# VH-VL binders against Protein krasavietz (kra): the designs that were tried, part 13

Target 1, 172 residues: Protein krasavietz (kra), of Drosophila melanogaster (Fruit fly) (q9vne2r244to415)
Amino acid sequence: KLHKAQASQEAKRELQQALIDDINDEKPYNEITSDIKDFSQRTNIPDHEIIVIIWSTIMSLGEWNKKEELVTDQAVRHLKNYCPLLQAFASTDRSELALILKVQEFCYENMNFMKAFQKIILLFYKTEVLSEEIILRWYKEGHSNKGKMHFLEQMRKFVEWLQSAEEESESE
Below, E stands for the ipSAE of ESMFold2; O stands for the ipSAE of OpenDDE; V2 stands for 0.75 times the mean of E and O plus 0.25 times the DockQ between their complexes.

## First folded at step 12 (VH-VL; framework fv_socazolimab)

Design y1 (from x4 with heavy chain F102G Y103W; at its last look DockQ between E and O 0.03; V2 from the best seeds 0.00; counts 0 for: pae E 9.0 > 2, placed apart)
Fold by ESMFold2, look of step 12:
Structure y1 (fold): chain C 172 residues (1-172), chain A 120 residues (1-120), chain B 109 residues (1-109)
Amino acid sequence: as target 1 above (172 residues)
Amino acid sequence: EVQLVESGAEVKKPGSSVKVSCKASGGTFSIYAISWVRQAPGQGLEWMGGIIPIWDEAKYAQKFQGRVTITADESTSTAYMELSSLRSEDTAVYYCARDSEGWFDYMDVWGQGTTVTVSS
Amino acid sequence: QSALTQPASVSGSLGQSVTISCTGSSSDVGSYDYVSWYQQHPGKAPNLMIYEVSNRPGVSNRFSGSKSGNTASLTISGLQAEDEADYYCSSYTSSNTYVFGGGTKLTVL
């Protein structure tokens, strides 16, 4: 059980480094996706852990501004380039929810990103990395930790828009 | 520093159309709403509609639905507003404005305004 | 006619305070915090003074915003000659659209 935990952590570090190497080599995203899928199959790392590693790796490659609005612009432009890669591993409800929670954690722990959360989630919605269903589920479930109340406030207008459009569609 | 620069003044005949451009510089374009607001001589501000460039949908005030088309070109960081079937009451200054929250919350950056004159 | 009602004019003396009201429906004003205020001097583009009811975008703290029920208010304290302008409230409405009030001319006496 100890050896299993050590091997799993080593495999995750290897995946992160392989991803960095592929990005530095400027590989097409379909090749990067294939490399990650091969690695995940060999190492038995589930998609909900893969997508978090991809997020963390992608964000580690940025040189981030300290000013909130400037960093929001940087983050959206940076992440837009990697949405196809993230989407490839947003294969389950669990992987999508893990991504939202990791974005929440990142923005909470990096205060210059505090106001970037909504814009990142909207980007992921529009590029189909995150589904409407999972965003609504995240919104409705719990009020617990990692500054969630502040992020719920940010998302209120967007969620209300989603719910209003959904109601209109169903009544039609 | 984000700046919005609009196209120059125009004189149009009734029944024609006008297309005003709004070029953004100094920041990211795609994730922030661009609204169009007009002001006829001696009158108040009137929201016409707007667009979030990365999203597929423009929003329009009901009064202008069917006459106004708002588009955006991310590659040039430029938003456009086209108003058709012009009438003399469309004579106004047309502003573009950016919403830093991105969802038509408020407008913190404004263009210089474009005067459109509709005369017979 | 605007869904947001403002008085056509208000006046106040130098150094005093004045409040401009903006009244709408529960769905346009009361239930949500999307009211903003703009100042416009003659011949110039509008300038954002207050957003989301009470937030200042780096403008003087003489300008404050509040909301009670279906009425939002802009209060300008320590009136100065330069405050003489037109003031507009705005809101994101329940119909997923944006609207301005009719405007209020502030005269500083």
Scores: ipSAE 0.007, ipTM 0.582, lowest interface PAE 9.0, mean pLDDT 85
Fold by OpenDDE, look of step 12:
Structure y1 (fold): chain C 172 residues (1-172), chain A 120 residues (1-120), chain B 109 residues (1-109)
Amino acid sequence: as target 1 above (172 residues)
Amino acid sequence: EVQLVESGAEVKKPGSSVKVSCKASGGTFSIYAISWVRQAPGQGLEWMGGIIPIWDEAKYAQKFQGRVTITADESTSTAYMELSSLRSEDTAVYYCARDSEGWFDYMDVWGQGTTVTVSS
Amino acid sequence: QSALTQPASVSGSLGQSVTISCTGSSSDVGSYDYVSWYQQHPGKAPNLMIYEVSNRPGVSNRFSGSKSGNTASLTISGLQAEDEADYYCSSYTSSNTYVFGGGTKLTVL
């Protein structure tokens, strides 16, 4: 059991490094996606773990402004470039939920990103990285306790909008 | 197809205020950025500010900060730009524009423009 | 105000290629910012031509964008009479503002 766990961790590290290298080498995202999928298949790492690694890697590559007002937009613009990559591995409800939870955790643990959460989620919604269903699920029951009150309040208007938009689409 | 329709031309006195409206149709309004850009006669484009309606927080160019107010009404899919303490230099065509990706990266849909003339 | 710098005017003959440069200050244009290009005919609203290096759908492939360092470039190949217009580059800045270049008047000879 310990050996398997260690192997898994090593594999994850390998994946992260490979991803960093590929990004730095400006490898096309479609190729990166293919490589990651191949890696996932070989190592049996599921998409919900892969997407977390991708998120962590992408965020580690950012040079973040210390000002909260600036970093929020910076983060969104940074992430926008990687949305196709994220989307490729947001293939299941589990993976989407894993991503949104990781984003929540990240924003909670990094003080300057507390206001960035809603913008990032909106970005992911617009780019179809996250589905409406999973956003709503997160909001209702799937959220982490880390910064719960803050993030739920922050997302309230967006969630209400999502719900309203769905109703309108059903009526048409 | 998303369209932006702006309010009609305005003639104003110095020191007064003008409020221009921009109504969006043919698409989602609340989650996409609307910017206001003006152009004085014979001059270039100047970004004034913008808003993403759902957040109800506007961004402003430093030049206009304190003098411009950008708002949005989600119920009517209309954005507004109010410019106060008008000067002759504020004579321009005022455009609203939207980023269809929802941020302030570019402006792919434009209103027809509203001419605001400030004269004594 | 962080300004993108464009040449005031460029000219080219029919069928020729012209390039318009847009240079930003390193302090204003962050690594995460992208440049967009707009075409404006007299009395008309601007039209988005290029975002980053990608053409807007429906825009002629004669228009292309490139970037090197702090300079973005719009290249118009096979210059046509209808290309005579003002061209503006723009970008979102690290200061959380949007900025336009000064504009370039393109004359087709």
Scores: ipSAE 0.783, ipTM 0.901, lowest interface PAE 0.7, mean pLDDT 92
ESMFold2 (binder alone), look of step 12: mean pLDDT 90; pTM 0.930

Design y2 (from x4 with heavy chain F102G; at its last look DockQ between E and O 0.49; V2 from the best seeds 0.00; counts 0 for: pae E 4.4 > 2)
Fold by ESMFold2, look of step 12:
Structure y2 (fold): chain C 172 residues (1-172), chain A 120 residues (1-120), chain B 109 residues (1-109)
Amino acid sequence: as target 1 above (172 residues)
Amino acid sequence: EVQLVESGAEVKKPGSSVKVSCKASGGTFSIYAISWVRQAPGQGLEWMGGIIPIWDEAKYAQKFQGRVTITADESTSTAYMELSSLRSEDTAVYYCARDSEGYFDYMDVWGQGTTVTVSS
Amino acid sequence: QSALTQPASVSGSLGQSVTISCTGSSSDVGSYDYVSWYQQHPGKAPNLMIYEVSNRPGVSNRFSGSKSGNTASLTISGLQAEDEADYYCSSYTSSNTYVFGGGTKLTVL
C-alpha cells in the first residue's frame, strides 16, 4: 500500500518537474498539453489530479507581492498565460471542482491572496476553464470549510450576476 | 450591440469641476471595467483611470490622483468621471471605454467622446 | 508612470507593408502580453485593432501584431488609403495602470 502511494507521489513530482522544464524551454502550450497527456496515460493520473498539479506548478513560478491590492492583478496576469493549459485538463465536472477547491485552499493559506479568489474564478469563467454550472455548484454546496464565510460573501455579487445572465440565456 | 454614450460638451471656468457621464446599453455593465481616456487638441491618448462597477473598484493614473473621482451606478448602467480644480490644460476630448470582464486588459468599445473646454 | 516609445510618423506606398514599433520596459512590455494597438481616424474615437500582442478582434488580417523582447510591433500589409490614421500602442503595466505610446501618424503615399 505504501509502495503504491509512494510511486504515485513520485510520478506526480516527475510531472511537476517535466512541466517546469517544458515552461523553461518555452514550448508551445499545445506541445506541453500533449506531453502531459502522454504522461497521464503512462501513469494513470486522472485529469482532476493533473489540473491541481498544473495549478500548483504555475503558482510556484510566481514572485508574489505582499500587498493584497497588487497581488490580485499580478495573479490574474500570471494565470492568464496558462489558461489554455488549465482548460485542456478541465475536462470533467470533477476536474473543474477540484480546481476551484484548490484555489480556495491556496487563497486561504496565503493571506495576501484572500481578496483574489473572486478575480481568479472570474478569469477562469471568462477563459472557459470553469463552467457557470460548476461555479454555482461550488457556491451552493461544493465549497470546503476553509474560509467559507469569507469566500462565499466575496463571490455573492458575481454569483448573482451569473444567475441573471443564465435567465437571459434561457430565452429561446 | 454594446454602445457607450457620453454626456454633452461642457465649457468650464478654471478652478471648477466637471462630471462626465457614460451610459452603457446593449450589453452587461456591472462586470466590465470602464476606463476614461482623454485627448487634448492635437495630442495623444492619456489614460485617466477606470472602475469595475460590480466591486466599486476604482483605479487612477498617478497624474490625476486627488483630482479625479470615478464612480458607477449599476442600476442605470452609467459610469461617471469627475475632474476637479480644472485648468486650461484640461481642455480635451474625454472618452469612456469598455474594458475586460473584471479587470483591465484592452478597451474594445469606445464612446463618441465629449469635449470639455476650460477657459482661462 | 512609464512611457511607451513610438515613432512620430511612418509612411508607405499603396500595396506595401509598414511596421510601427512600440518600445517600453520589461515591466511595461516584455514580461507579459498586455499590449494593444488602436487606430484613430481624424475626428473619431479610437478603434481596437490588436489586443494581447497579436490577437485581432475581427479586423482585417492585413493587420498583425508581434513582440520581441521589450518591443511590440504592428504590421500593416497591403496598404490602402483608408489605413492613413494615427496608431497608438498601450499596455496595462505591472504597476496596475495603463500607459499609451505617443502615437504614430501613418501616411499612405
Scores: ipSAE 0.252, ipTM 0.736, lowest interface PAE 4.4, mean pLDDT 88
Fold by OpenDDE, look of step 12:
Structure y2 (fold): chain C 172 residues (1-172), chain A 120 residues (1-120), chain B 109 residues (1-109)
Amino acid sequence: as target 1 above (172 residues)
Amino acid sequence: EVQLVESGAEVKKPGSSVKVSCKASGGTFSIYAISWVRQAPGQGLEWMGGIIPIWDEAKYAQKFQGRVTITADESTSTAYMELSSLRSEDTAVYYCARDSEGYFDYMDVWGQGTTVTVSS
Amino acid sequence: QSALTQPASVSGSLGQSVTISCTGSSSDVGSYDYVSWYQQHPGKAPNLMIYEVSNRPGVSNRFSGSKSGNTASLTISGLQAEDEADYYCSSYTSSNTYVFGGGTKLTVL
């Protein structure tokens, strides 16, 4: 069991490094996606773990402004470039939920990102990285306790909008 | 197809205020960025500010900060730009524009423009 | 306010290619900033032509965007009479503002 766990951790590190290298080499995202999928098959790492590694890697590559107001937009712009990559591995409800939780955790642990959460989630919604269903699930029951009150309040209006939009679409 | 329709031309006195409206149709309003851009006669484009309606927080160019107010009404899918303490230099065509990808990256849909003339 | 710098005017003959440059300051055009290009005919609203290096759907392939360092470039190949217009580059800055270049008047000879 310990050996398997160690092997898994090593594999994750390998994946992260490969991703960093590929990004730095400006490898096309479709190729990166293919490579990651191949890696996943070889190592049996599921998409919900892969997407977390991708998120962590992408965020580690950012040079973040210290000002909260600036970093929020910076983060969105940074992430926008990687949405196709994220989307490729947000293939299951589990992976989507894993991503949104990781984003929540990240924003909680990094003080300047507390206001970035809603903007990032909106970005992911618009780029179809995250589905409405999973956003709503996160909001209702799937959220982490880390910064819970803050993030739920922050997302309130967006969630209400999502719910309203769905109702309108069903009525048409 | 998303369209932006702006309010009609305005003639204003110096020191007064003008409020221009921009109504969106044919698409989602609340989650996409709307910017205001003006162009003085014979001059270039100047970004004034913008808003994502759902957040109800506007961004402003430093030049206009304190003098411009950008708002949005989600119920009517209408954005507003109010410019106060008008000067002759504020004479321009005022455009609203939307980023259809939802942030302030570019402006792919434009209103027809509203001419604001400030004269004594 | 950091401004993107464009040449005031460029000219080219029918069928030729022209390039319009857009140079930002290192402080304004960061790694997270993207450049867009707009075409404006007299008395008309601007039209988005290029975002980053991608053409807007429906825009002629004669228009292409590139970037090197702090300079973005719009290239128009096979110049046509209808290409005569003002062209503006634009970018969202690290200061949480949007900025336009000064504009370039393209004359087709």
Scores: ipSAE 0.789, ipTM 0.901, lowest interface PAE 0.7, mean pLDDT 92
ESMFold2 (binder alone), look of step 12: mean pLDDT 91; pTM 0.933

Design y3 (from x4 with heavy chain F102G Y103F; at its last look DockQ between E and O 0.50; V2 from the best seeds 0.00; counts 0 for: pae E 3.4 > 2)
Fold by ESMFold2, look of step 12:
Structure y3 (fold): chain C 172 residues (1-172), chain A 120 residues (1-120), chain B 109 residues (1-109)
Amino acid sequence: as target 1 above (172 residues)
Amino acid sequence: EVQLVESGAEVKKPGSSVKVSCKASGGTFSIYAISWVRQAPGQGLEWMGGIIPIWDEAKYAQKFQGRVTITADESTSTAYMELSSLRSEDTAVYYCARDSEGFFDYMDVWGQGTTVTVSS
Amino acid sequence: QSALTQPASVSGSLGQSVTISCTGSSSDVGSYDYVSWYQQHPGKAPNLMIYEVSNRPGVSNRFSGSKSGNTASLTISGLQAEDEADYYCSSYTSSNTYVFGGGTKLTVL
């Protein structure tokens, strides 16, 4: 009844299953993107909720190694295949932050992924799923408390590199 | 423009070790993976391993595990490959190559190669 | 020794096209896009021609890459004398190592 629309939990479940079906049918990513956008408009689900569902669905398709030193490369290889799909729904600062917070939660709750966070964020930076601005905002103030000290330390050198590259580009 | 310059040719005795350096210039060093690839005379290319300097993250081909140590010095923008217990079949040209930012994916810049000869 | 299979040699006439194949496993080639191609002239370091299956790093558009199933292909069109070289495919594999094909000697007739 409020002006703020509330996404249906049933619609989100249907979206996840439809995405699984499209991936299993090997549909081109532009068709999958179109299907999701049509579904999103019919059900009034915003991009910041869509991108989290895409992440969760994509990660559910992997059979993950329990060893940290093996799972990081496995995750990067898996996620790289789906970056075009994620990028299509990283349309706002809100959707990007929602994604990085979901990744933080996932890595915290799945102990074999504790060392994978920084590499996943680097992948998303390189494939333009996440902007430098949002990564820096997450580092400064946008992070959750889930594994905070661990993930901030993990990201420290990458963040320093981002800040140094920006200073070098500005100074020319 | 990124450039990789390797140390000079070496002649070694069987059972000894060799340490080849690879100095990067003209770009960032620490976040890029650096791979080591060798090529014996008349033979193909063989990946030995690599390192991502910013995290001291080294990886090794199984064939060389236990004989190869790959390190990096961020302050001098230099990677090192040390191969121990040298044998005559280790006679080869040893290349360093710059890979992707934070990942092994493809090697876009190559050093000139270092010839290592293991004497008979 | 080589986990990626390439023909030992391929030949073509000036101005024609040749295709070099690179076949591996699903985990080495089919499932992920980590295939690269390198050109090597005698006495020189390898030179990257194609990365991530089909991307050119500023090289001539006469070089193109593709993949079908577990086979990657390098196609060189408009053959020129300087294309005569050894060509290697490479993949960063699911075992977290690089592998190279055995190499293909291209002869321009």
Scores: ipSAE 0.418, ipTM 0.790, lowest interface PAE 3.4, mean pLDDT 89
Fold by OpenDDE, look of step 12:
Structure y3 (fold): chain C 172 residues (1-172), chain A 120 residues (1-120), chain B 109 residues (1-109)
Amino acid sequence: as target 1 above (172 residues)
Amino acid sequence: EVQLVESGAEVKKPGSSVKVSCKASGGTFSIYAISWVRQAPGQGLEWMGGIIPIWDEAKYAQKFQGRVTITADESTSTAYMELSSLRSEDTAVYYCARDSEGFFDYMDVWGQGTTVTVSS
Amino acid sequence: QSALTQPASVSGSLGQSVTISCTGSSSDVGSYDYVSWYQQHPGKAPNLMIYEVSNRPGVSNRFSGSKSGNTASLTISGLQAEDEADYYCSSYTSSNTYVFGGGTKLTVL
């Protein structure tokens, strides 16, 4: 059991490094996606773990402004470039939820990102990285306790909008 | 197709205020950024500010900070730009534009423009 | 205010190619900033032509965008009479503001 866990960690590190290298080499995202899928198949790492590694990797590549207002938009612009990659591995409800939780955790642990959460989630919604269903699930029951009150309040208007939009679409 | 329709031309006296409206139709309003851009006669484009309606938080260019107010009404899918303490230099065509990405990346849909003339 | 720098005017003959440059400071056009290009005919609202290096849907393939360092470029190939217009580059900066270039008047000879 310990050996398997170690092997898994090593594999994750390998994946992260490969991803960093590929990004730095400006490898096309479709190729990166293919490589990651191949890696996943070989190592049996599920998409919900892969997407977390991708998130951590791409966030590690950012040189973040210290000002909260600036970093928020910076983060969104940074992430926008990787949305196709994230989308490719947001293939299950589990992977989507894993991503949103990781984003929550990241924003909680990095003080300057506390206000970035809602914009990041909106970005992922617009780019179809995250589905409405999973966003709502996160909001209702799937959220982490880390910064819970802050993030739930922050997301209130967006969630209400999502719910209203769905009702309108069903009525038409 | 998303369209932006702005309010009609305005003639104002110096020191007064003008409020221009921009109504969106044919798409989602609340989660996409709307910017205001003006153009003085024979001059270039100048970004004034913008808003993402759902958050009701506006951003302003430093030049206009304190003098411009940008608001949005989600119920009517209408954005507003109010400019106070008008000067002759404020004579321009004022455009609203939507950022399709919703985060002030680019402006792919534009209103027809509203001419504001400030004269004594 | 940080401004993008464009040439005031460019000219080209029918069928030729012209390039309009847009140069920003490192603070204006950085790794996280994207450049958009707008075409404006007299008395009309601007039209988005290029975002980054991608053409807006419906825009002619004669228009292309590129970037090198702090300079973005709009290239118009096979110049046509209808291309005569003002062109503006723009970017949303790290200061949370949009900036426009001064505009370039393109004359088709």
Scores: ipSAE 0.816, ipTM 0.908, lowest interface PAE 0.7, mean pLDDT 92
ESMFold2 (binder alone), look of step 12: mean pLDDT 90; pTM 0.931

Design y4 (from x4 with heavy chain I31S; at its last look DockQ between E and O 0.50; V2 from the best seeds 0.00; counts 0 for: pae E 3.3 > 2)
Fold by ESMFold2, look of step 12:
Structure y4 (fold): chain C 172 residues (1-172), chain A 120 residues (1-120), chain B 109 residues (1-109)
Amino acid sequence: as target 1 above (172 residues)
Amino acid sequence: EVQLVESGAEVKKPGSSVKVSCKASGGTFSSYAISWVRQAPGQGLEWMGGIIPIWDEAKYAQKFQGRVTITADESTSTAYMELSSLRSEDTAVYYCARDSEFYFDYMDVWGQGTTVTVSS
Amino acid sequence: QSALTQPASVSGSLGQSVTISCTGSSSDVGSYDYVSWYQQHPGKAPNLMIYEVSNRPGVSNRFSGSKSGNTASLTISGLQAEDEADYYCSSYTSSNTYVFGGGTKLTVL
């Protein structure tokens, strides 16, 4: 049982390294996507775990500024480069929610990113990695306890903006 | 179609302040960043700073930190740039420009420009 | 002195192609796709020609953008008289500010 769990973790580490190698080789994102899909099928790693591995790998490639005021925009610049890759694996509601929860966890565990959460989710909304419905679901009931009051307050104005756009659409 | 209309030309004395307005029409205002760029006579473009109105989030070029204040009024769809302690080298055309939604990225709509002359 | 370096001038004949370079640091040009290009005719406001290195905002496909290493390039093919203008590159930098290149005067011969 322990060997099976360790073999599963070894497959995930192999995926992470293969992704790093593909990025360093400057492969087009459609080729990287194909490589990951082949690996996923071979190893039976589900979509909601794939997207989290992609996130973790992408963030491991950054040399992050220690100043909160600089790291937020740095994160947006870095992540924007990889949004096509993330979008390719945001294939289900479960994978999208897993991504939001992983971002929440990352920002909570990395103090210089505590104020970056909203901007990252905003990027994923703008680039269609995350749907409005899943962001609203996270806000209402899908969030974790990790820093929840802080992150919910961060998101409040954006959620209100989303809800105002919905009302305008319905009236038309 | 989005348009930006700036306030009219001004002549100022050294040491005074100027406040230029930038009124947006024909589109969404609050979620788009607004940047301010100036151009001295015969010179290139120089970014001064900008704001994202929905968050009241202003950013400033280091050169202007402490002298420039950028604000926005969502109810009137108007951004403002105030430059204090004016010097002769502040004589320039001042542009407002609509940047990207939610972020600073690229400036796709520009105002006509406002000439500010600081008397010698 | 600008953090982005452009040639002061370039020239080309009608129908020819020209390329304008914009060189900066790895953090300002090479690592991220935040380079934009603006065209400015005398006495007028700048116009966005290329954003995020290579995207056109509804302008002619005679204008194309690219990047190699720390150098971004604007290529104008099939030169026409109205292309004669000043061209500026810009980047939203790792210091969370915009910088502009010094500008390039394009003369159509």
Scores: ipSAE 0.451, ipTM 0.812, lowest interface PAE 3.3, mean pLDDT 89
Fold by OpenDDE, look of step 12:
Structure y4 (fold): chain C 172 residues (1-172), chain A 120 residues (1-120), chain B 109 residues (1-109)
Amino acid sequence: as target 1 above (172 residues)
Amino acid sequence: EVQLVESGAEVKKPGSSVKVSCKASGGTFSSYAISWVRQAPGQGLEWMGGIIPIWDEAKYAQKFQGRVTITADESTSTAYMELSSLRSEDTAVYYCARDSEFYFDYMDVWGQGTTVTVSS
Amino acid sequence: QSALTQPASVSGSLGQSVTISCTGSSSDVGSYDYVSWYQQHPGKAPNLMIYEVSNRPGVSNRFSGSKSGNTASLTISGLQAEDEADYYCSSYTSSNTYVFGGGTKLTVL
C-alpha cells in the first residue's frame, strides 16, 4: 500500500513536470491533452486527480500581483488560456467537483485570491469547464469548510442568476 | 444576434450632468462586461469605464474617476453612464460596447453611439 | 495613462500590404494582456477585427494580427478601397484599465 502510494506521488510529480515543460515549450494544448491522457492511462490516475494537478501546475506558473484587486483579473486572464486543457479533464461530475473544491482551497489559502473565486468559477462556467449542475451542487452541499461563509456569500448572486437563466431557457 | 441600442443625442450646459443608456438585446446581459468609450470630434477612442452587471462593480478610467458613474439594470438589460460636471471637452460620441466574455479584454459588439454636445 | 503608441497614418496602394504597429509601454502591458484591433469608418462605430492573433468571425482573412515583444501589429494584405479607415489597437492593462492606441488613419491610394 505504501509502495503504491509512493508510486502515485511520483507519477503525479512526473506529470506536473511534464506539463510545466510542455507549457514552457509552447506545446499546443491539444497535444498536451493527448499526452496527459496517455499518461493517465498508463499510470491509472483518474481525471479528478489529473485536473487537480493541472490546476496546481498552471497556478504555479503565474506571477501574481500582490494587490487583491489586480490579481483577481490577472488570475482570470491567466486561467482563460488553460480552459481548453481543464475542460478536457473535467469529464465527470467528480472531476468538476474536485476542481471547484481545489479552486476554493486555493483561494482560501492565498489571501489575495479570496475575491477571485467567483470570477474563476464564472470563467469556468463560461468556458464549459464546469457545469451548472456541479456549481449548484457545490453551493448546496459539496463545498469545503475552508472559507465556507465567505465563498457561499460571494457566489450567492451568481447561483441565483444561474437558476434564473435556466428557467428562462426552459420557458423559451 | 446581440445588439446594443443607446439613447438619443443630448445637448447639455456646462456644469450639468448627462446620463446615457445602453440596452442590450438578443443575448445574456448580466455575465458580460459593458464598457463605455467616448470619441471627441476628430479624436481617438477613449475608454471611460465599464461594468459587469452580475458583480455590480464598475471600473473607471482614472481620468473620469469621481465624475462618471456606470450602472446596470439587469431587469431591463440596460447599462447607464452618467457623466457630471460637464465641460465643453466632454463633447463627444459616447459608445457602449460589450465584451464577448465577462471580463474586459475586447469589445465585439458596439452601440450606435450617443452624441453629447456640451455648449453654453 | 500610458497610451498604446500607433503611427498617426499609413498609406498603401490597392492590392498592396500595409502594417500598423501598436507599441505598449513595458510598465503598462502585462504578460497576460492581449491586444485587440478595431476598424472605424467615418461616422460609424468601431468594429472588432482581431483579438490577440485571431480574426473575428466574418472578418476578411486579409487582416492578420501578430505580436513581438511589446509591439502588436495589424497587417492588411491586398488593400481594398473599403479598407480606408481608422484603426485602433487596444489592451487591458495591469492596472485594470482598458486603453486604446491613438489610432492610425489608413489611406488607400
Scores: ipSAE 0.520, ipTM 0.825, lowest interface PAE 1.3, mean pLDDT 91
ESMFold2 (binder alone), look of step 12: mean pLDDT 91; pTM 0.936

